# VH-VL binders against Uroporphyrinogen-III synthase (hemD), part 24

Target 1, 246 residues: Uroporphyrinogen-III synthase (hemD), of Chlorobaculum parvum (q59335)
Amino acid sequence: MKTVLVTRPKHQAAPFVRELEQYGLSTVVFPTIEIRPVAGWNVPDLTKFAGIFFTSPNSVQFFLKHLLQTAPDELKNLQQTRVWAVGKTTGQDLEKHGVSIEPLPKIADAVNLMADIDPAEIKGQTFLFVRGSLSLGTIPELIAEFGGTCVELTVYENLPPSLEDTQRVKDMLAEGKLDCLSFTSPSTAKNFFEAIGSKELSDSVQIAAIGTTTSGALEKMGIKVDIIPEYFDGPSFAKAIAEALK
Short names: E, the ipSAE of ESMFold2; O, the ipSAE of OpenDDE; V2, 0.75 times the mean of E and O plus 0.25 times the DockQ between their complexes.

## First folded at step 14 (VH-VL; framework fv_durvalumab)

Design f5 (from e5 with light chain S28E I29V S31E G51D; at its last look DockQ between E and O 0.19; V2 from the best seeds 0.00; counts 0 for: pae E 13.6 > 2, placed apart)
Fold by ESMFold2, look of step 14:
Structure f5 (fold): chain C 246 residues (1-246), chain A 121 residues (1-121), chain B 108 residues (1-108)
Amino acid sequence: as target 1 above (246 residues)
Amino acid sequence: EVQLVESGGGLVQPGGSLRLSCAASGFTFSNAWMSWVRQAPGKGLEWVANIKRDGSYKYYVDSVKGRFTISRDNAKNSLYLQMNSLRAEDTAVYYCARDSLDWYTGYFDYWGQGTLVTVSS
Amino acid sequence: EIVLTQSPGTLSLSPGERATLSCRASQEVDEDYLAWYQQKPGQAPRLLIYDASYRATGIPDRFSGSGSGTDFTLTISRLEPEDFAVYYCQQYYDSPRTFGQGTKVEIK
């Protein structure tokens, strides 16, 4: 029986665990970020932006929950604004609320998302980037490079895992009890290796990344990626992991 | 405006079959997980089945496994429930509902008006 | 499966009064995956609250949800005439997704 480490945020882990278990895999849940909503921000006047960027399901979830509670009239403005999402899950959450999104990038990362946008559409325009506390700065940097302005709105915070939980995972790695480490965002991967304090892994440990943004972050850290699913959804990710661990 | 319109309900004898349809509009149907939820007359709600946005995974409550088949046609924006070997306890209003999360679970943010299935001799 | 028990079965109240509806789960509902629905006679359910405490689109702020774990509450701070209906809780943490048996809020 093979065991998969699940690093998804606490509020998103259970559905993925159930998918993995349907393939006969055991799981250990070690959320490498604590996802908490940021309090005290106000929904900005969305009509002032030429477009809005979301790079995480968390940013959509916390932004929309707060918008619907405190400024529900702004939903119509969101629905009338150009909206970019990096991945399928992020885009689908927006579309469930009647928000049309721009075409997804074929490679799900910020560089490829921005490469599909004509720089002339950015110059002199103001954009909103709805982000978490640890989101990469790629979108604001490229917007600035192209002569635009990016307003960043942090709607959730990412906290690292506890020392106790970290020690348990270190022990399991040393004992050969983990066959696969699965990552669903750059921050889950970054926080994992920062918490463990070492990038040294047994050759027998498989590394799974949900998509190219996450695999790119892992490769930048010098970590080989063994498993990437065809699509950004839980069933596809669980299937890819199960196939690799046969 | 999200709309879900069920059809295909009716009166059927025990052991019979019916096929329910749900026509969807006002959202990108192919990006949503969809469910059937039923309500027996004068009683509460029961989730029956759901289906992944591309149709590749289907989940059922135990009481209907092997008898009911959920399916979808994304080109026609339509959800279906094939109901075989019907029993008296299957008598209910059947609602088409949109799942809120991108996995096999969630709450239901939009509902159709329902179609009545009556199973009696 | 997780059984949701709602109480009371029926609330008889006047417009302007506060309604407090309880939903108790037989097992922990992790991640606050608990929703509330309103259903009027002859109509489909309408989503009120998701994730235990977040209002759905278009729901007035007189509706609020609270609780976690096994004990959840829907509060209607001041009943309006249109609020007299049946209310259901629903968990979506574990499969199968299940509903409570309902609480009917009736006009006194």
Scores: ipSAE 0.000, ipTM 0.449, lowest interface PAE 13.6, mean pLDDT 86
Fold by OpenDDE, look of step 14:
Structure f5 (fold): chain C 246 residues (1-246), chain A 121 residues (1-121), chain B 108 residues (1-108)
Amino acid sequence: as target 1 above (246 residues)
Amino acid sequence: EVQLVESGGGLVQPGGSLRLSCAASGFTFSNAWMSWVRQAPGKGLEWVANIKRDGSYKYYVDSVKGRFTISRDNAKNSLYLQMNSLRAEDTAVYYCARDSLDWYTGYFDYWGQGTLVTVSS
Amino acid sequence: EIVLTQSPGTLSLSPGERATLSCRASQEVDEDYLAWYQQKPGQAPRLLIYDASYRATGIPDRFSGSGSGTDFTLTISRLEPEDFAVYYCQQYYDSPRTFGQGTKVEIK
């Protein structure tokens, strides 16, 4: 029986695991990152902020999830506040909640986002930065530089795999117990090899990417991709892997 | 105010089919994962199926796979559950529920009143 | 699947008393992926607690959730007459999402 490594977070891995198992494949779930909500924070009075910054879809999701459950009245305030998003997905997610966003930067990073803002709009103003634990401090730093104040609100955290789990995967690789490594995003690929600490793999291990974006990321890392499905979804991905390992 | 209203429940023979509907209002329906959860008479709760906001992903509890189909029409703010090859053990109140934000797995923050499905000869 | 076992099956208390309900998982569950629901006779379940310890909108502060790993607790600090109902825990850490069998809080 062939064994496939699944790098999705635990709560997101189950559907894919089931798909793989239907083909008689064994699976090992190795989340390259776990995303968890931060506990204990309260939605602040959003009217006190001249603007709000979001830099990831997760920041939007976790923030709004908690807002809608604990302070739904603040949604109106959010909708009436100037909101900046770094990326298209982040912006779209905000818009789905009726939040009007400022124009997106041409280049989807914090530096370019801030570059598009008139420093006069920042000076003397207080902003909220909704972030994850691994978010860069670029926005707060630049706000400060322009004479503004930035309140940071961490709403989720990213957790790397444990040393123990990492070692288990390393051992499995060394022992030839893994036949395929599956990646569903560029980040899973990056985080996996970062955790493993090596890009050296046996030729017997197949590398599977759910799509061309993920494949491209792997190739940029010097990793040859062996499997890409016809359609970039879970079932098709599982099928492609099964066929390749047959 | 978020509101979910189920319909389509009734009495059916074993092997029969039934289609449940859920009308949603008070929120952006197209932005929410939706689920069906059922409760047999005098029993606990069982998640049945859920569907991604754009309908691209559908997931089911094992006992209904191949028999039930979850679907949605975002233009009509409606969720559906097509139930085929019904069995006595499918007898339950079926609840439409809104999933927590944009996760395959989540909690259910809003529920409909439920619609009763009775499978009996 | 993750099996959630609630205890006790029935809890008989008087108004004003403290209620402690337990939910035990068959395996470790991320503490952020557990919810509690209240269901009164003839009604749909109502979300009480999400992410193990956060109260849903409109839920009184007498309700609180705690726990981690395999053991979770719903506490009602002071029972009100309207609190007598069935309570369910639910995990959404893994698929399929599963519920506990419920704890009935009844009036003594």
Scores: ipSAE 0.006, ipTM 0.496, lowest interface PAE 9.9, mean pLDDT 90
ESMFold2 (binder alone), look of step 14: mean pLDDT 92; pTM 0.940

## First folded at step 16 (VH-VL; framework fv_durvalumab)

Design q1 (from c4 with heavy chain N31D T100E; at its last look DockQ between E and O 0.03; V2 from the best seeds 0.00; counts 0 for: pae O 6.0 > 2, placed apart)
Fold by ESMFold2, look of step 16:
Structure q1 (fold): chain C 246 residues (1-246), chain A 121 residues (1-121), chain B 108 residues (1-108)
Amino acid sequence: as target 1 above (246 residues)
Amino acid sequence: EVQLVESGGGLVQPGGSLRLSCAASGFTFSDYWMSWVRQAPGKGLEWVANIKQDGDYKYYVDSVKGRFTISRDNAKNSLYLQMNSLRAEDTAVYYCARDELDWYTGYFDYWGQGTLVTVSS
Amino acid sequence: EIVLTQSPGTLSLSPGERATLSCRASQSIDSDYLAWYQQKPGQAPRLLIYYASNRATGIPDRFSGSGSGTDFTLTISRLEPEDFAVYYCQQYYESPRTFGQGTKVEIK
C-alpha cells in the first residue's frame, strides 16, 4: 500500500486525502504553510496608546476578528487612534473598517515606515505593535531608541511542523514508508525541505508538483519532479499521483 | 468569443424526465470542468453538478443525487444533464457554466442563457 | 454546508452614489474563496469578482471586493445606469458551493 505525504493545511487537505484513499493510497498530512490565531490575548484599552502599528494583512485580520468578537466597542477607539500600516493592502483592510491610517511609506517596510515619524512624537509615548510570531523587531527597537515604549501583541503564529511530526516524517523517509511527496506551491516545498533539513531522498520516493510554478521551484532547489498532472486542480493531481504509484 | 447555449427545457409532470443540452463554442471545451447551476423563479442560485474535463469525475448536490446525471461529449463540445424523477422543487432556469475549478471548488466565469424547466401538475 | 446571507435585500440608490453590499458566511472562509456576480432581469449571471478582490476581465474598476473570514463586501464606487441589477456572492471554500440569496440594487 503506497503512502503520500500531503503538505496543505488540514482543512484544505481533507478532500484530497479522501480521494487518495479511494484510490487505495494511505496519506500522511504534514502541513508546511499553516498560520493560526493566537488564543488567550485580550484587546487592550486602545485609548492608552499614542499609536498602533500593523505590518501585515494577517495582523490586521486576526486583530480585527478578535476585536469585533470580544470587544467591539474598542473599534471606535481604534478609529480615533493614530494607526500606521506598512503597505497598501494592510492599510486598505484597516480603512474598510473606518480606521484612518497615517501616510504609507514609499517603500513598504518597517525601516521606511519609521523613518517618516518625527522622533519627538515617540519620546515618552507608548505604542502598540500588533504582530505575528515571526515579525521582526525593527519597530519596537526604533521606538525604544527614540525614548518611547512599545507594547507588542502577538495575534497570529506561523506554525511550522512540530518537532515530533518532523521526526516521524524523517523516520518514515529513512524506513522507506513514504512513496510520494506532494507539493501544491513553492512554499509547501521550501518549508518541507527546511523542516527536514536535507534534500537527500531515496530514488524510490516520487516527487509530485501540482503545476509548473511548483515544479520550477523544486527544480531550482535541485529536486527532480516525477509527477505533474495534466490539469492543475485537486482531482487531476490525485489522479496523476495514483496513476504513477500503481 | 465564449458562448454556451442551453436547450431541452420545458413543462413536465412530477415524476417525469427531461434531458438538457449545452452547446459550447469559442474555447477549448475539453480543457474545462463544466457545471450546471439552477435558479428557481424569483429565487437565488444553486449549484447542481459538475464534470471533469474527460468525464471521469462527476459531483452532485445532495438533492439531485441518484436522479440527475451529468455527462459531456467533447467531440461535439456539448454538456448534458439527464433529469429523472422530477419534483416540483426542481422547477428552475438551468444554466450551463464554465467551471474555473482551482483545488476542489471554483467559480463560474462564463454562463449560458439558461433553459426553463417547469415541473407541475 | 456554508450559508451565505446577503444584506440588504434591496438597496435603492440614485446614479452616481456609492453602493455597499454585504455577504456574511455562516462559518469562516479564506478570503481567496469568494466570488461576486451581477444578474440583470432575463439574463444570466456575470462574474464580477473572484478570490474576494480580483476583478474579472472587462469589469470596470468602480467594482471592488473586500473582506475576510465571515464578512465580505462588494462596493460600487459610483453607480452607473447599467449597474442596477441583482448581485450574488458565492463561496467556493468547500463543497457544495453555495450562493447568497441576492441583493437587488434598484433606482431610487
Scores: ipSAE 0.376, ipTM 0.683, lowest interface PAE 2.1, mean pLDDT 89
Fold by OpenDDE, look of step 16:
Structure q1 (fold): chain C 246 residues (1-246), chain A 121 residues (1-121), chain B 108 residues (1-108)
Amino acid sequence: as target 1 above (246 residues)
Amino acid sequence: EVQLVESGGGLVQPGGSLRLSCAASGFTFSDYWMSWVRQAPGKGLEWVANIKQDGDYKYYVDSVKGRFTISRDNAKNSLYLQMNSLRAEDTAVYYCARDELDWYTGYFDYWGQGTLVTVSS
Amino acid sequence: EIVLTQSPGTLSLSPGERATLSCRASQSIDSDYLAWYQQKPGQAPRLLIYYASNRATGIPDRFSGSGSGTDFTLTISRLEPEDFAVYYCQQYYESPRTFGQGTKVEIK
C-alpha cells in the first residue's frame, strides 16, 4: 500500500484524506501550520485596565480557557471591565461568558472600532489587547496615538509543525515509508521544506501539486513536480496521485 | 457536469418558515461538505451554513443559529435549509454551494443559480 | 471574525486594460486560505482563484492571484468584455468564512 503525505491542517485534511483512501492509499497528515495556545502567560489583574480588546474568536477562546483554568476569580473582573470586540462572533462568544461588550462597530475592523471610541477616553488610560501572534497592531498603534497605553497579551499563535512531528516525517522519508508528498498551496510547500530543513528527497518519492501555481512554487524551490491533476480539485488530485502511484 | 439546482424560495411573512432544497448532480454528492451562501439584494455574499458529508457536523453563521437547520439526504443527492422565524434581514438569494477541500471551512468551487427568499409583511 | 476589505469599490476600465483588485484581511490568513470569485449580473458567483494563487479549472490565464498574510491581489492582465463584473474575495482560514464587500469592474 502506498502512503501519501497530506500537508493541510489536521482539521481540514479529512475530505482529501477520504478521497485518497478511496483509491486504497494510506495517508499521513502533516500540518504545515497549526493554531496553538501560547504557554506561560498569566492572567493579569484585569481591574488595572480601563478596557480590554478582543479581535477574534480564537483570542476569546484561548484567553477564557486559560483564565478559567488558572484564574477563575478574574472572570468577575472581566465581566465588570469595559470590553470591545471587533466582530459579532467575537462579541457573542464573550457574551456567552457573561461579558458585556461595548457596541460593535458598523464595520467590523479595528480601525472602525477605534473610531467609535472617544479619544478622551483613551488618553492616559491603560488597555489590554488580547491577541494572536499574527494579529495586526492597529489597536495598539491607535491607542498610543491617542495618548494611551496598550498592553498586548498574545494568547495563541500559528506555529510550524512540532519537532516531534517533523522528526516523524523525516524518519518516514528516510525509511521509504512515504511514496508521495502532496501540496495544495505554495505556502504548504514552503512551510513543509522549511520544517524538514532539506530539499533532498529520494527519487522514489513523488511530488504532487494540486495546480500549476503550487507546482511553480515548488519548482522555484528546486523541487521537481511529478503529479498535477487534470482538474484542480480534491477528487481530481486524489485520482491523479492514485494513478501515478499505481 | 456538476450541477446544483436550488428550489423552495418565495415570499414569506416575518416569523414564517420556508424550506429550501438543492438538487445535486454530476458528482459524488456524499463526498463533499455542502454550504448555503446568501446574498441580499444589491449586497455582498454571506456564508450561512455548512454540513459534513455524513451530516454529523453542522455549522451556522451566528445570525441564523437557532432558526435555521441545514440537512442533507445523500441518497437523494439533496441539500436542505429549513428556515424558521424568518426576518426581513433574511431576504436574499440563497445559493447552494459545494465545499472543496474543506472541513468546517473551505472554498466554494460550484454554485447553484440560487433561489430568492423574500421576507416581507 | 476576519474582515476582508476590498479596494477599490469600483474600478472603471476599458477593454484591454489591466485590472488590479485588492483584498485586505483584518488578520493574517495562513496557508493562503483565500479565494476569489466573479459574479456577473443575475448570475451565481464563479470561482476564479483558490489558495490565493491557484487558478480554478477553466479560468483563463489572464486571471491571476497573488499575496499572502493580510494583503491579496487579483489581477486581470487584459480585460475582456466578459470580465466586467463584481469580484469577491473570501477567506476560509477561520470560521465563520467571510467575504469581502466586492469590487465592481465596470466599463469606462
Scores: ipSAE 0.021, ipTM 0.542, lowest interface PAE 6.0, mean pLDDT 90
ESMFold2 (binder alone), look of step 16: mean pLDDT 92; pTM 0.942

Design q2 (from c4 with light chain N54Y; at its last look DockQ between E and O 0.04; V2 from the best seeds 0.00; counts 0 for: pae E 5.9 > 2, placed apart)
Fold by OpenDDE, look of step 17:
Structure q2 (fold): chain C 246 residues (1-246), chain A 121 residues (1-121), chain B 108 residues (1-108)
Amino acid sequence: as target 1 above (246 residues)
Amino acid sequence: EVQLVESGGGLVQPGGSLRLSCAASGFTFSNYWMSWVRQAPGKGLEWVANIKQDGDYKYYVDSVKGRFTISRDNAKNSLYLQMNSLRAEDTAVYYCARDTLDWYTGYFDYWGQGTLVTVSS
Amino acid sequence: EIVLTQSPGTLSLSPGERATLSCRASQSIDSDYLAWYQQKPGQAPRLLIYYASYRATGIPDRFSGSGSGTDFTLTISRLEPEDFAVYYCQQYYESPRTFGQGTKVEIK
């Protein structure tokens, strides 16, 4: 069985992994821009909050994943709590889990979101802000300004590949365990080779790029591209890789 | 050389209809997603719609859903935008853009010169 | 949708000076799914930068992009007369794709 390295973030790699697996390929996910859950936090008693704020799809994903794994009984409390989302996708993802959201702001920013809330509803109340490591502090600031309290819960962070994961990939390459390296953006390519620290690869390893833009980036780096799909999408990419590895 | 040429713009009354066309050349048209992007006079840019290579997937900005239809003819290297129930706020220069995707969303590496659509009484 | 806020609204500079343009996102943009465009009066936008830091074909090296997460920057190291235009950032991380409101670089 042939093995394909997937360089997308882990939580975003699943659809592509599934496509590859349909062709009987094994996969190793190596996020070149790692989005990982923050460790060590517990789902709080959600009934203690007057409301909960989400500002990214990732915040929803990582929060709910952890909730379902460690405190599934809190889901019903989430579903009964007032929830605000800044973005449409964030809101839709919450709704998929049975969470009712407050109306989205006309302008999808924190200032406009807060402008739609009666300050009297904020004053003296405690809110939960589920965030990522790079999330803006606008909501907590505004809540404080209105006389409320905001508890911030960071549930995910953006990191480069770990040294451990990088070494694992290096070992796999050295051992001939990887048959194809797949890249879905110039950034994935750049970050991969920066992490690995070398552009020297065995001739037995196929390089796959989802499109001409990614391919061009690799070529500029001195990397020969072996596989480009007919159409620049996930399913076509998987098909092209599968055909090349037969 | 990649070229995109829009046509079909003009003056139309509110509630009216208009069909825009984009003629593509200089690249394999059928390999790319294509988009329409518009710009109201003196304003910024707004993505309107895009369509997959084979036409199986179409996406729209919310404000035009149900009113606009994007389509393509790969044999003719052409992209289309059927605009119905036009409103004053639809007034804009409409650009045809090659939608360079790494996955299912992307940036626009080539643009036409645009065609002006004016919706006014 | 992700809101992109560009600053400043207008940047008045002379040829030869350094221009620094900011684009701030309302949400974190993963994988650096951000592009920059240049638009001159009466013309279509032109792609300058993609994936936050990659120059498009034919774009001079005086243009550079940087940043990650919510903060991105376009830098023009030494302004040429032809660089006075409106610049837009655009995210393609989340649907719908959105643009910033633009920064006008004008001659002082």
Scores: ipSAE 0.186, ipTM 0.738, lowest interface PAE 2.0, mean pLDDT 92
Fold by ESMFold2, look of step 16:
Parts: structure tokens; C-alpha cells; sequence
Structure q2 (fold): chain C 246 residues (1-246), chain A 121 residues (1-121), chain B 108 residues (1-108)
């Protein structure tokens, strides 16, 4: 009987697990993207910043949710402030709320975003970086290097898999007991390989990605993708995995 | 312009059967999951069933399992609900809705006008 | 399944007033998979808010959504004559998807 690793939180994984089991597959649930909002922060006075950086759709989602709930008047200040987004999706979420964004970088990462900014525009200025607990420190470091000040606001936190669960998955990989690793977002894949500490996999392990953004991220990590469904939803993903493993 | 138009409602006796239809236009029907949602007179909304783009996955609320069958014909841009063994509590306006299903669930971004089903003796 | 309880059952207000509608979930809803709909008599529901706080296409900015976990709020900052209707919340965090029982906003 073939066994599929599932990387979504348990409550979201349940219908997928049930469907895979109906196809005659076994499952191991190993959540890699569990996140929660950070409590106790307030929306700062946005008029005090020369600009605001967002590097993830999650940072936009949690920031805007809290802003709209607790300080909705600050939305107009956000709309009047320079705002950088690292990628298209992050920028589109902001634009839906009337927030103008600066030109996107050619390559969607923090280094290239900062490379397009004249250091003279940063020197002596104060910026806000809206982040998650595990976001990289590239933006604050480069702002400081250019003589600016970066205020960091953590709006969500990532919960990594337990060390006990991680060791069990590592043992199952070594023993050949996992036949497929399934990923539903770039972060599920990234967090999985960070937890395991190795990108080396037996040739017998099939890699499933729910869609093109996830498969693209895996390929950039040097991980081949074996299974992509025709439609990017849970039932289609389960069917594609079941067909590939039979 | 997205349009969903239901038909096939009417009066039936308990234990009877009825087939609802929904004609879709203004979007690529075969790219979307579709749902039926119902509303008893003077009451709130209840999700009833959904169906995958190619028709190979169907899910139902527990109260209708084994009695209702959702289906679609993508060549005709049409969604159907076959309702058997009807009960008085099935009396409702039935809406065809476009389902934004992303994983195993979603919200409903476009709705039809509804068709009334009355189950009474 | 997740039960959504809306309060109050009825709001009687005048145009220009602020309306605050509550939706409480029987279990925590991660990632704020919650939507709000407006329904006028004899009409189909209309999507207002998705993902707890994002306005759907064509929805005026006087409508706002907020909340997380078990407590969610729809706010209409300044009621217009066309806003008097029934409002429903809907969770799409788990199957089956469920709706609240509705809050009627009616004219004084």
C-alpha cells in the first residue's frame, strides 16, 4: 500500500486524507505551514514612514485585516504612503484596497527589490517592514546599510513541525516508507525541506505539486516534480496522486 | 456578464421527484465547480451540493445524501439537481451558484434567481 | 459542522446611521475563511465580503468586514436607503459550508 505525506494543517487535511484513503492509499499528516496572527500589536502612525515594505501575501493579509478592524482611518494613510511589494500577488492584494505600489522588481525577492531603490532615497529616512516571524532580515539589513532606519512589525508567526514528528518523517524516508510527498504551496515545500535538512530523496519518492506556482518553487529548489493535477483543487490533486501511484 | 438561470421548480407531494436545471452563460462553465444552495421560505441559506468541473467529484449535505444527485453537462453549459424521495423540509427556493472552491471549500461569487420547490400533501 | 450565530436578529436603523452586525462561530476559523452576503426581498444573495475583510467587486467602501477566530463583524459605516436588507455570514473553513441565520437591517 502506498503512503502519501500531507503537509497541510490537520483540519484542512482531513477531507484530502479521507479521499486518498478511498483510493486505497495510506497517509502521514506532517503540517509545515501552520501560522497564527500575532496578538497585541497596534497599527503605527503610517504618516511617520517614508515607505512601507511587504514581502508576502500573508503579511498583507494579516496587516490589512487588523488595520480594517482596529484603525480603519489609517487606510487612507497607507494609500498616500510609498509602498513596495516584492511580487505580483502581494501587489494585487494591496491594489484591491486602493494602495498604489512602487514598480515591482524584475526578480521577486528582497535583494532585487532593494537594488531598484536609489540609496539616497533611503539615507536618513525611516521605513516600515511588515513581516512574519520567520521572514528574512534582508530588507532591514540593506536599509541600515544605506543609512536608513527600519521599523519591523511582526503580524503573523510560523509554527514549525515538532522535532519528534520531524524525526519520524526522516526515519520513514530513510526506510522507504513514504512513496509521495505532496505540496500545496511554495511554503509547504520550503518548510518541509528546511525541517528535514536535506534535499536528497530516493528516486522512488514521487513529488506532487498542486499547481504551477508550487511546482515552479520546487524546481527552483532543484526538486523535480512528478505529479501536477489538471485542476488546482483538492479533489483533482488527490485523483492525480492516486493515478500516479497505482 | 455572468448569468445563472434556474428552472424546473414546482409543487410535488412527499415521496415525489423533481429535476432542477440551471443554464449558465457569460463565463467558461467547464472551468468552475458549481453548487446548489437552498433557502426555505422565511429562513436562511443552506448549502446542498457541489460538483467538480468535469463531474467526477460530487459532495452533498448529509440531509440529502442518497436522495439528491447533482450532475452537469458542460456541452450545454447546464447544471442539474435530481431530487428524489422529497420531504416537506426540502421545500425551498433552490439557487444555482458559482463555487470558488480552492482546496475543498469556497464561497459563492455569482448566484441565479432561484426556483421554488414546494413539497406538500 | 460549524454553526454560525448572527446577532442581532433585527436592526432597526435610519439612513446615515452605522450598522454593526455580529457573526459568532462555534469553532475557531483559521485563515478567516468567512464571507458576507446581502439579500433583498425576492432577490438572490449578493457577495459583499470574502476572506473576512476583502470587499467583492463593485461593493462600496462603506461596507467593511473584520474579526478572526470565533468573532466576526460586518460594519456599514453610513447606511444608504439601498442597504436595508438581510445579511448572512458564511464559513468556508470546513465542509459542509454553513451560513448564519441572518440579520435583518430594516428602516425605522
Amino acid sequence: as target 1 above (246 residues)
Amino acid sequence: EVQLVESGGGLVQPGGSLRLSCAASGFTFSNYWMSWVRQAPGKGLEWVANIKQDGDYKYYVDSVKGRFTISRDNAKNSLYLQMNSLRAEDTAVYYCARDTLDWYTGYFDYWGQGTLVTVSS
Amino acid sequence: EIVLTQSPGTLSLSPGERATLSCRASQSIDSDYLAWYQQKPGQAPRLLIYYASYRATGIPDRFSGSGSGTDFTLTISRLEPEDFAVYYCQQYYESPRTFGQGTKVEIK
Scores: ipSAE 0.388, ipTM 0.667, lowest interface PAE 1.9, mean pLDDT 89
ESMFold2 (binder alone), look of step 16: mean pLDDT 93; pTM 0.944
OpenDDE, look of step 16: ipSAE 0.006; ipTM 0.502
ESMFold2, look of step 17: ipSAE 0.016; ipTM 0.461
ESMFold2 (binder alone), look of step 17: mean pLDDT 93; pTM 0.946

